VHH binders against Rho GTPase-activating protein gacW (gacW). Designs and how they scored, part 15

Target 1, 182 residues: Rho GTPase-activating protein gacW (gacW), of Dictyostelium discoideum (Social amoeba) (q54g18r699to880)
Amino acid sequence: VTLTDKAQINASTIELPPLVSRSIDLLMEQGISSVGIFRTCASATALKKIKTRFEAGEDIDLKAENVDVDTVAGVLKSYFRELPNPIFPENLHEYFFQAMRQSSNEEIIQSLKDIIDQLSPLECKMIKKLFHLLHLISLEKDVNMMSPENIAICWAPTFFRSFASELLPINSFMIVNYFDIF

## First folded at step 4 (VHH)

Design m04 (from c03, 18 letters changed; framework vhh_7b18_3)
Fold by ESMFold2-Fast, scan of step 4:
Structure m04 (fold): chain B 182 residues (1-182), chain A 120 residues (1-120)
Amino acid sequence: as target 1 above (182 residues)
Amino acid sequence: QVQLVETGGGLVQPGGSLRLSCAASGFTFDDYAMGWARQVPGKGLEWVSYITSGGSTEYQDSVKGRFTISRDNAKSTVYLQMNSLKPEDTAVYYCAKGLYEYGSEPFDSWGQGTQVTVSS
């Protein structure tokens, strides 16, 4: 077939997996103020059912089927956790440590931008949309009880695997500073 | 063959304490997150707590500050220390094996369960 030049890929033509796009859209609409979102465990049976249907290519309308917020949140987290390669590749984890050690917020932001620039266009689009959701949730922390730190605790194992605890502060920083980084 | 065997349930008065134990076998215990879930009469299964292979813990908001999850890798055992018990904590408690070393869900294996009744 054709070799695809990354520089020729227009972000507007990149489609997110339906599981990712539809889950994030529902959570932005219905999940932002949900108490304990991403921390509260969904029914394992309900989560598996919805995830399996997406994987089978079913056209699922999460809103019309009245799928509960915690199930949708669980499906989204499960998707990123089960990626063959982590969404932040392990070879980039060293650069997250270097970003954390910068002396100013401006330097940390620039380091993070440089890391994100190493992602594929699809990975970049997914991560930008995901962190936008996480940022919006963090703004409602007095209602939902999900501070940037609490969100980072839920997501750091998925993003950073064995370095989850060490990279927790940078994960929290990225949630807070979404508009400066993405 | 994953096996999870819960012990330590029983009848306790409000404000009392219980310690649940879960003996695990049939998998490399140290490599997986472990958790506890409970079935309240008339309600669905709800997660209570989890502990990662690295020792990081998370709790359901309703039990935070009252319950403590821990693990003993040498004994392949998970514990749930339950303090300041309330009548609404009455449930069958299940030990659960995580799918990975991290995360609060999904759990892929559960024990038979142990009954906890909080009543005066």
Scores: ipSAE 0.000, ipTM 0.134, lowest interface PAE 16.3, mean pLDDT 82

Design m05 (from k02, 19 letters changed; framework vhh_7b18_3)
Fold by ESMFold2-Fast, scan of step 4:
Formats: C-alpha cells, sequence, structure tokens
Structure m05 (fold): chain B 182 residues (1-182), chain A 119 residues (1-119)
C-alpha cells in the first residue's frame, strides 16, 4: 500500500458518526438563518430521545421526521460536549494560547493549521465540517443574530473546557477565518 | 446586546458565606430561566443551579442544602446565596441565560466573579 493509497483511504473511507453528519447536513439546509441557532434551548426531552436513538444505532431520517432545528442543534452540541476527550485535547490548549500571542493574522492562521494537523483524521474531518457550518451561520448574523462572537460563546465550553472564557477570541477568529484555516 | 454582570465574589474561610449577584440587561429577563455555572481549575465548567421563569429551582448535588438561587424580576437580577463554603467551591462563578443540563453549559454568561475558599 502506497502513501497515496493511504491518503485516499483516510479521505474517503472515514465516515463521520451519523449523529454528526446528519445533524450538520440538516442544519446547513434548514438552520443557517434560524434566530439564535445553538443559543436557543431545545426541549431536554426531545433532545434526549433523538440522542438516545442515535446512540442505539437507529437509522434516523431527521428531515422525514421533521425534527425541530433547535433540537438538532442541541443534539450536535451535546455530542461534542460529551466526548470522552475534548475535540481539542487539553494538551493542545497551550498552543491555542501561543497562537493568540502572535502579532499577525498570517502567523495566527499558521499556528492554528499546525494545531489542527495534530488531530486524528476523524477529528479533523469532524471539525472541518463543524466549522464550515459555524462559518455559514456567522455570515447570516443580521438575520439569525449569531455573530462569530455569539457562536464562540455557545461553543467555547465544548472546545476548551476550563479555558473557555480565555480562548473566546481565538474561537471567534477560527469561525471568521474558516477558509484560511481549514 | 445581552449583558450579564456578576458581583459578590471574594476570599472567605471554610464554613463562610458569600452572596453573588448577576445584573442582566438586553433581554426580557422575566421570560427566561437563569442559572449559575462555575469553572473549577482543572475540572472545566460545571452547572451549579438554575431557576425557571416560574421560580422552580434545581441544584447540583454537591451544593444542595448549602446554596440557594433566587431572582428579582423587577431588578433583572439573579442571586446565589452560598453557605458553608468548602475549599472545593473555589472557582470563577458565571451567571447564564437559559436552562442547561448537568455537564452541559448554557450560552451567554458574563465575565464571572472569583470565589476563593482558603484552607
Amino acid sequence: as target 1 above (182 residues)
Amino acid sequence: QVQLVETGGGLVQPGGSLRLSCAASGFTFSSYAMGWARQVPGKGLEWVSYITSGGSTEYQDSVKGRFTISRDNAKSTVYLQMNSLKPEDTAVYYCAKGLWEYGDLSDYWGQGTQVTVSS
């Protein structure tokens, strides 16, 4: 097996968890302009039911079942929040602080690329798709009221745990500069 | 737009008491549940308590019987009365708009207020 074959296997055969891929796909189609997306609380009962069904391996068609946009957003955020290890491992959090200390946007972007390169192929694929969604939501901020900063407030605890407040600026930067970083 | 300003933190000895306040603006305060979360060094953010728009309250097991959440809708303020403080209560305390589950954090918190319980 060649290096090219390995790269192609990593790119094409790594499947996102159905909860992640189907939630993001629905939100890209129906959630981008939803006021307060990720901020608005879903019904805890509805969220638990959908999440439990995904965890049981059920083949859920979110569109056919007309699952509420805020419920889907809540399920997606809960998935990342409850990962055994944060999507950005705690040992990488020091590198996010180092990225924030850089003097130029170009240097910050390169530092962030270097951090992302430390993630597993599956983690990298998940965060690329997630940040693409977050970027698209931020572009509609005048309609949905979700600026990059507001999105960062919703997601920073999930990404950075105890450093959530301190790393809000870099989280916001990543949302804005999606195409340069991911 | 939404502003949450926490005050009332400080340094206390074990067994002491503090009352935290959170002044809210930029939304219809009376229509939303409000809560308190804390960031313990090395443990991440965790929920402490919430109070619904109707006045129903819930508490994390470790603070139950020691902490009391309340609200004053006329003043758009939520409070956390903390009694019998323990060293493990040392954290930055944030108020939050909206309901959230144990282990999942709410959106829109303020800058926080530091509570240090010496041992």
Scores: ipSAE 0.000, ipTM 0.096, lowest interface PAE 18.9, mean pLDDT 80

Design m06 (from g02, 20 letters changed; framework vhh_7b18_3)
Fold by ESMFold2-Fast, scan of step 4:
Structure m06 (fold): chain B 182 residues (1-182), chain A 117 residues (1-117)
Amino acid sequence: as target 1 above (182 residues)
Amino acid sequence: QVQLVETGGGLVQPGGSLRLSCAASGFTFSSYYMGWARQVPGKGLEWVSYISSGGSTEYQDSVKGRFTISRDNAKSTVYLQMNSLKPEDTAVYYCARGEWYDLFDYWGQGTQVTVSS
């Protein structure tokens, strides 16, 4: 038996979990201008039903089944919340505090890039696609009422757990500066 | 430091009413599910009700129509209005913070509710 070095993983060939890719795609198409997206909660029953079906490996066409935007948003958040390890592991949280203390936006951006580089290729692809969605939502804040700060409030508990409140500014910064960071 | 402090428990006659309050601190209250669970002495915890950040509510079948959960985000407080109380509602009631409907991770110290004649 021969052990091979870790394969070079090309991000363009990494398949995201169907729950993640299909949820983000539907939200990019239908959710960007939805008032209170990620803030407004769908029925817990509807959310649990869709999530369970994805976990069972069902081939779900969210658009064909006319699944509502808030249910899809809730399913996506639930996925990141229920990861065996948080998408931003707790040992990286101190580095987010350090990034916030930098003197310039350029230094903050570089610090954030260094943190993201600690993630696996799959985690990087997921977080990049997620923050792209969050950035697009923030651009429509006058329509959807979801500023970068409001989006950060919804997602910070999932990303940062007990440090959610303290790390709101850096979460908001990442949403605004998506193209410079990711 | 996350803190949940319950008040409003006590002794009440069958058919009576009580309102429980839970004052929360140490986290962004408006971003979390809040819920109530209860424990009968010698029995496991059972969910009573929860309320999402957006105000959506769900209730255990045994309390539907009798209990109402509500929240005041400005005061960081969640409430449980309990009407038509029955002896089987006797339990320690716990306030809980949750990230989702089934992901409750912080609990208060509990408040005793006794329904007896």
Scores: ipSAE 0.000, ipTM 0.103, lowest interface PAE 18.0, mean pLDDT 82

Design m07 (from k02, 21 letters changed; framework vhh_7b18_3)
Fold by ESMFold2-Fast, scan of step 4:
Structure m07 (fold): chain B 182 residues (1-182), chain A 119 residues (1-119)
Amino acid sequence: as target 1 above (182 residues)
Amino acid sequence: QVQLVETGGGLVQPGGSLRLSCAASGFTFSSYAMGWARQVPGKGLEWVSYITSGGSTEYQDSVKGRFTISRDNAKSTVYLQMNSLKPEDTAVYYCAKGLYEYGEPFDYWGQGTQVTVSS
């Protein structure tokens, strides 16, 4: 097969954790127009129950069980927050600051593509799918009250941990420019 | 895990007062800064005030002298006393948990409570 066909085949072999893939799929279907999505806190009891069941390897149909959007959003955010290292580890933060110093959007986009290329294939696939969701949410900001800036405020501490406040503008830029970057 | 529940919003006339409360759970409350931010109609999110784990406070210039933030670690509650309210204070007010024991950035936000200042 061609190089392009081989790349497509290789991408299909990477499996996202079910917690991540199923949460994002439900939120894409039901969460995009939810007011305050990712900002609104989930019930601690409901979040713990769903998370524990995913960790036990249970085959959870979030839609069939009518799990509320805020619980699903909370589970997804908790997964990324609890990673041993943030999805954008501290050794990459200097590159994000460098990207922010670029004069043109084209240069910022290329710098961000270079940073994402430093992630593992699994991390890249997870981040691509997550930012697609965040981008779609941002398009409905007049309904859901979640602008790219508001989404960045909710997610930057999870993505970066250190320097989250300073990296808000680049996080917002990535949400807006999803199709150019990922 | 983290839960932030705001109460105390409502409709008030210019010059009036409101006291917002935020009940927090799911983390060691006394170890983190707590704050308030607001979303003014037609604008983005604007921070209002924060209080560190040690009790130091900071305020946005537009509210300084009118608003007072305080915390009760025994009740895991943070408060915002709002005096001399102006129509431009009309916003959804969010309680926020700091990422650290110092002020910003905030990593968790409540659902928000509406404050409307009008006659």
Scores: ipSAE 0.000, ipTM 0.295, lowest interface PAE 11.5, mean pLDDT 85

Design m08 (from k02, 19 letters changed; framework vhh_7b18_3)
Fold by ESMFold2-Fast, scan of step 4:
Structure m08 (fold): chain B 182 residues (1-182), chain A 119 residues (1-119)
Amino acid sequence: as target 1 above (182 residues)
Amino acid sequence: QVQLVETGGGLVQPGGSLRLSCAASGFTFSSYAMGWARQVPGKGLEWVSYITSGGKTEYQDSVKGRFTISRDNAKSTVYLQMNSLKPEDTAVYYCAKGLYEYGDLSDYWGQGTQVTVSS
C-alpha cells in the first residue's frame, strides 16, 4: 500500500466536522455559479450567528433555513482561517516551493500528490473535498467571475499564512488540476 | 455583495504610463481603506499601495515616486496612476478593500487587470 492509498483508506472512516461538510455540500449544490463566491462580503451579523450555532453543536440544516450562499462561504473560510495550525502544516511549505520549481506539469502533480499523502487522514479528507468545490467553481468562471487565480487569492492566506504571496501560483495550479492531484 | 471591477490595464512600452480604475459597490466605500496589489511572475503577490478613508497614502518602495493612488468617494472608485513604467512592473493588478499585508484583503479582491510593460 502506498502512502496515498493508506491515507484514502483511513479517511473513509472519518467524519468531517458538520460545519465543513454541510457548508461544502450546500455550496456545491447552490454556490458554484454565484458571482464573486468567496470574494463577496457576507453580512458580519449573519456569519457570526451561523458560526456560533455550529460551534454550540446545533444541528443546522443550511438548505431548509435558506442560509445565504455568501454567508455559508464566509463561515467555511472562517473555519479554515481560525485553525490553530494551517490546514497545510508549516513543515510542508518547503515542499510546495520544491513543487513550484519542477520543470513539467507532470512533475509538479507528482510532487503535490506526495505532499497531500503526508497530511493526516482528517486533513486529507477536508482538503480533498474543499479543492473539489474550488475546482467546480473555477469551471464556471465565465458566469461567477471566479477564475482559479481569483479563488487562489481568496484562499492562499488561509492555506499558507506568511507564504501566501509566494505560493499563490501553486494554489491556482492545484485548483485547476484537482483530478490529477487528489 | 461587495464587487470590485478593475479596468485600465494593457500593453505599454517602458517609460510609458497607465491609469488603473477600480469601481466598487456593495459597501460604504468612503468608510474603508482601499489598495492595490499585483501578482508578479516568479515573485508572487505583492502589496503596491493603499489609501485610507482619510486620504493618507503608502507605497511599496519599488513604486515610490512613480505610482500615485487616489480615490473619488462620490464615484466609489479608487485609481492607480502608473508613470515611468518598467518591465518589472508587468503583473496582474488587483483592487482590494482594506489594507493588504499577508491575508488582510483576501475576502475582498477584484478580478484583476493585466499590465504588460514591453518593447
Scores: ipSAE 0.000, ipTM 0.121, lowest interface PAE 20.2, mean pLDDT 81

Design m09 (from g02, 17 letters changed; framework vhh_7b18_3)
Fold by ESMFold2-Fast, scan of step 4:
Structure m09 (fold): chain B 182 residues (1-182), chain A 117 residues (1-117)
Amino acid sequence: as target 1 above (182 residues)
Amino acid sequence: QVQLVETGGGLVQPGGSLRLSCAASGFTFSSYYMGWARQVPGKGLEWVSTISSGGSTEYQDSVKGRFTISRDNAKSTVYLQMNSLKPEDTAVYYCAAGEWYDLSDYWGQGTQVTVSS
């Protein structure tokens, strides 16, 4: 088995938290064309209730329970916001600035791949699946009103904290260029 | 049911002033960050200002010194006082709320502000 095969085997056996995997799966099925997804109002009571049940280890079937799309989107975003260690650790933020200063798209893409390679296998799997969802949403912008730029504005504070405004362009770039980066 | 209802938009000449209001319901207003973002025609959604549950404020550089955000927890209302308005301030202004400073949880329907002579 090659090093690549070993990495693929290890990645495929890593389980995402059920809150993350089930939320993304529902949103990919029902949410990508929802107007204002990640921006639109959700019930605070419903969001807290679902989040608490996942945290208690409950086996929740979001589709069978007919949980509304905006509630699921809110639960997913809240999960990433509340991570003890941000999904993109603060020590990597300087490398995103360096990526933005590259002279070609090919160099920016390689810099981003190098940053992602510094994440744990679980973190990498989570961000890869998340950005796949964000990319799919951006393709439906004429229906859902969520361009890559609009999605970046909603997510940049969660990803980049105090550098959210400065790193909006690279966040948008990552959404657009998902297949080249992840 | 969570609702954010914006009012106070309209047409104003350059150098003029407008005050936007956002009436909130369906969540514990006093514990949430509140703020404003705007959609400029032909551009993406741009953050304008945030106010924390404790009253700390932050502003986008282009509006700093001209706009003032405030909140009234007793009325569950957030305000944006806009002074010295410029044509580039023309946008749909959205009220937003979040448990975190990214204002990612709830958004209103928007109110149109047009600055033209």
Scores: ipSAE 0.000, ipTM 0.173, lowest interface PAE 16.8, mean pLDDT 83

Design m10 (from k02, 17 letters changed; framework vhh_7b18_3)
Fold by ESMFold2-Fast, scan of step 4:
Structure m10 (fold): chain B 182 residues (1-182), chain A 119 residues (1-119)
Amino acid sequence: as target 1 above (182 residues)
Amino acid sequence: QVQLVETGGGLVQPGGSLRLSCAASGFTFSSYAMGWARQVPGKGLEWVSTITSGGSTEYQDSVKGRFTISRDNAKSTVYLQMNSLKPEDTAVYYCAKGLYEYGDLSDYWGQGTQVTVSS
């Protein structure tokens, strides 16, 4: 086969920001079994240094530079926290609450798919990749101590910019049912 | 340099089994997720399965329960055990470093191995 076949998987009309794609790549490689991943605080100095270099357009190889897993996790969370609008803006919150009130998992899943389909192509690509990482972390909960519920505590305030407790079971449901929703 | 070499393809009857192997070199195999993708000539590549560095596995819905991905870090090899094969599984199968469902982590690909399922 040719480069054309490889390009069909790798190439996209929408490319993720390098900070997002490279951070997720490193965490999938090295962070899945890290105890307290996303809960553990990163070094503020190390986080700021790496983030500033990505923002300056540096071609950073996080693995070659042996960047600490918690620093990479902190950089990734910081990116989503600092977006002008959250990934799941307030006008979508009522639709998430309505989705979760449905009686069957099939109905809940379809409603969540419909909400996600309203996001921009870039946002859809970013959250699909990110939730895949979160799903993989949740599978290793006996090692890393990060259940879907614990991940939701760390991420829901960033995704929704809300501390409403009703969002926690929604976020954990999406992590668990990644393959059905995304 | 990174090299991936697939073997184990061939012709098999519907309901039969094949085991694909991918021998990797040129990188720290145990640190990377490994995956399988497949292509029918003239169609796009389709993700099949992934095994993470920690051993967690993921499968495309159409192969779940029939295919099993595994790895041997001592041999730097990833395997795809394919059972209950269907004509629809006919494709060239590729091994890839860092391949997940979304396909964004696929830096390196093997040459591929042909699997044909027909009576």
Scores: ipSAE 0.000, ipTM 0.149, lowest interface PAE 17.3, mean pLDDT 82

Design m11 (from k02, 18 letters changed; framework vhh_7b18_3)
Fold by ESMFold2-Fast, scan of step 4:
Structure m11 (fold): chain B 182 residues (1-182), chain A 119 residues (1-119)
Amino acid sequence: as target 1 above (182 residues)
Amino acid sequence: QVQLVETGGGLVQPGGSLRLSCAASGFTFSSYAMGWARQVPGKGLEWVSAITSGGSTYYQDSVKGRFTISRDNAKSTVYLQMNSLKPEDTAVYYCAKGLYEYGDLSDYWGQGTQVTVSS
């Protein structure tokens, strides 16, 4: 068996950080139809309190504790924003610009698949689960008032840092075309 | 030090119009996206509109077609033209530097400007 085969076996058992998995699961259950999700800011104090407890290794049941949807959304976004390296590493940001310059949706999709293939197995698992949530939110835009573009404006600074404004269109494209890309 | 000063708020009747202005200083204005967010007292901030350094504009769905964002780089000012105002648009409006402030609390945001839509 190759190292590649062993890596694939390990990937099937990769656990997401509890902050990430539990936040996304709660938001999929309770947050999809929430008006202004990710756009409406939670209390910074409440957000930091929950985030600090996760970082301390507490076994937090967000549903049992009735944590606000906006607080959970803020905790999730804060986690990705504060990563030492962006979830999409800065050395890959030029490839997102190249993807945007392609002439067809099919070519853009293939370019994005190529970028995602460069992420670690853990990063791939996190980003796939996150974009699934963002895609589901976008489908309920008539209820939650969060179109793909609205979601992209809230998340682009976290994904692309200094290139957030320039890469806004590709971010919204990825939300819309989730099933073709991930 | 980054400073943002919002003006132009006031009391209007439903269907009315207001133009908000934000005078920016302490950074290279033309190099940054600018935006507007709003807050109902006692609730969190929500993003309203953004304009990139290149002039691309973005709007939350509830204001699309009614609000128009624009910028004047020579004056380091961003504007929000608000038409067909609704009672639900009642909020304190803040301007924001870049996209990092949308949905997040920002130390760059000043006192804002109060918009009240009431009959």
Scores: ipSAE 0.011, ipTM 0.389, lowest interface PAE 9.1, mean pLDDT 83

Design m12 (from g02, 18 letters changed; framework vhh_7b18_3)
Fold by ESMFold2-Fast, scan of step 4:
Structure m12 (fold): chain B 182 residues (1-182), chain A 117 residues (1-117)
Amino acid sequence: as target 1 above (182 residues)
Amino acid sequence: QVQLVETGGGLVQPGGSLRLSCAASGFTFSSYYMGWARQVPGKGLEWVSSISSGGSTYYQDSVKGRFTISRDNAKSTVYLQMNSLKPEDTAVYYCAAGEWYDLSDYWGQGTQVTVSS
């Protein structure tokens, strides 16, 4: 087994938190064309209830329980928002600014790949799956009204905290260029 | 249950005024940034204005001096007073709430504002 093969095997055996994997899977199935996904209001009571149950280790089948799309979207966003450390660690935020200053799309893409390579295997798997969802939503923008920029406005505070407004363009770029970056 | 319900949209002539209201429920209103974003037909979402829990106000450059944001914590309502309206202000206006200034936690369904002669 080569080093590359071993790394690929390790990635395939990493399990995402059930809250993350099941929320993304349901949203990919039911949420892609939902108007204003991530922007529209969720029931605060329903969101807290579902999130608390996941945090208690319950094996929740979101589809079988008919959990609505906006509640699932709210749960997913809340999970990333409440991480003790941002999914993109603050020490990497400087590198996102450096990526934005590159002169070509190829250089921006390579800079972003280098940033992602600094994440743990679990973080890489989570962010890759999340951006896949965000990319798919952006492709349906004429139906769901969620362009890459609109999605970036909803997610940038979660990803970049105090630098949310300044890093909006790179967040949008990552959504659009998912297949070249992840 | 979180609800943000916008009212006050409508048709107005250039130079006119409108007052948007957003009634919020289902969260601790006084602890959140409240504000407004808009989506111009054929364009993306644009942040318009925010007001902090402490009453500090923030405005997009294009609306500064024309729009005024305010809040009434007793009524769990945020307002946007829009003066000197221009055709380019035509958009769906969304009420939003957030723990951060970018208003990323909760959004309403929007209200249409049309500025046309």
Scores: ipSAE 0.000, ipTM 0.173, lowest interface PAE 18.1, mean pLDDT 83

Design m13 (from k02, 21 letters changed; framework vhh_7b18_3)
Fold by ESMFold2-Fast, scan of step 4:
Structure m13 (fold): chain B 182 residues (1-182), chain A 119 residues (1-119)
Amino acid sequence: as target 1 above (182 residues)
Amino acid sequence: QVQLVETGGGLVQPGGSLRLSCAASGFTFSSYAMGWARQVPGKGLEWVSYITSGGSTEYQDSVKGRFTISRDNAKSTVYLQMNSLKPEDTAVYYCARGSYEYGDLFDYWGQGTQVTVSS
């Protein structure tokens, strides 16, 4: 109960960057069934324009402005790509390799829970919300052509950088097993 | 920002040929590996071919000897020449940028171009 109370308090006091929260909200509403979401490239000009405006602190209503789904997806992906340290820090990558060596899904899930518990409250809130979106996209794979593997190919370089190829399978596993891990 | 635009797809009879083109922008094209992957309707992505920044090429076993990947750094374009096409080559073909100069992992993909081999 104490741990649940602390998690609820932390969640209510942590504000995600507007670029992150508004992009994910728009994509959950309009992007889930979009063919090739996160794989399809946006207009360079449109992406730079929206990203620059968020970085300047503008109060952007993506829905009211009818911003293109692929542009919003590109802005979100670019944000995580450009973080000084990857959202999954390199010092935790050995634990991801250890998780991949487990023989049962239950053991892999528990290992991943232990890794997520080591993230800062802000990082945990961002990654939980992002993987919820990725999970929902994966459920619509017959419409959007974005299976967990396809999503992982697009996102692993952003999450793991130099170790993206090696950690591709665990990235796919996390997308599929979102509700068990987060 | 990265932009990849595929062209050249279409309908062709078995044994025919098609040349796919991918115009790239938003990055230093010559520094990155480039590749092609394909998706059969209702199935996952299958890697087809890649070309490194240095010009080394690799091919999926099913397309070796039939497909040729090439690049034109002056035009920031990568090509896939497809010869002796088979019905099983029917798929949406995607141009992709390698995550770095090596070609075994792709971080950005184009919208895709449909290739249909049928008679």
Scores: ipSAE 0.000, ipTM 0.245, lowest interface PAE 12.8, mean pLDDT 83

Design m14 (framework vhh_7b18_3)
Fold by ESMFold2-Fast, scan of step 4:
Structure m14 (fold): chain B 182 residues (1-182), chain A 119 residues (1-119)
Amino acid sequence: as target 1 above (182 residues)
Amino acid sequence: QVQLVETGGGLVQPGGSLRLSCAASGFTFSSYGMGWARQVPGKGLEWVSYISSGGSTEYQDSVKGRFTISRDNAKSTVYLQMNSLKPEDTAVYYCAKGEYYDSSGFDYWGQGTQVTVSS
């Protein structure tokens, strides 16, 4: 991801929502090798309890409270799913289709960078940290059984809504090529 | 390709029972959560029940204690046992492949099976 100079300066002072930052941090520490992470469902009751506490502004230490990794994964995905506007706005979905039609990896990467540059600094910071987690999970696919494709199946409906199935390949591409894109 | 085929719907009187089945193909069934959602005439889709790959279950409050979800990984089939049926349970019931209880967590939907509860 290439930010503008002003956006890059501002990014160092931007704090992620605690639900997002703490969930990703726990999953990076404890969730990367968890079999079926993001695919395996948590108890809806447990997920709702943790999510409600974050929404109430509670200072939750997920590690100290020994919260189940599948519950944390579910809370994180629920947050992005329930955004009023998708993290990738619907007016940008056409550009993801255009990116998929490029003939070279360099052109696809540049198209994706251009799309991400249209997001706010906070949205860029969130998506960069999220895809870093997804990339790390994909590297452990022989242990966790979560290939880039399997991760994309779990996340594409959240990112792309009605175009989830059509944009699965570009979602997988973004997970694999995290360091070139973000 | 992912296919989900629902069977077992029909007409039943209040207080009766039905067992819905959903035969799945085109994916590694044991690795995914499965759920049931329903569409009541004039309403959108709402989740009914969910079962994780590990067998953990969740239910909508209105069906809790009356409905039971189960799965048979060897047969790639998910079931919904519906007891003490009420007129309010009248809906098209859809089998779904997904990640959690909420209908927005479901990626693929079957064709649906009609359940009618009337006197």
Scores: ipSAE 0.000, ipTM 0.175, lowest interface PAE 13.0, mean pLDDT 83

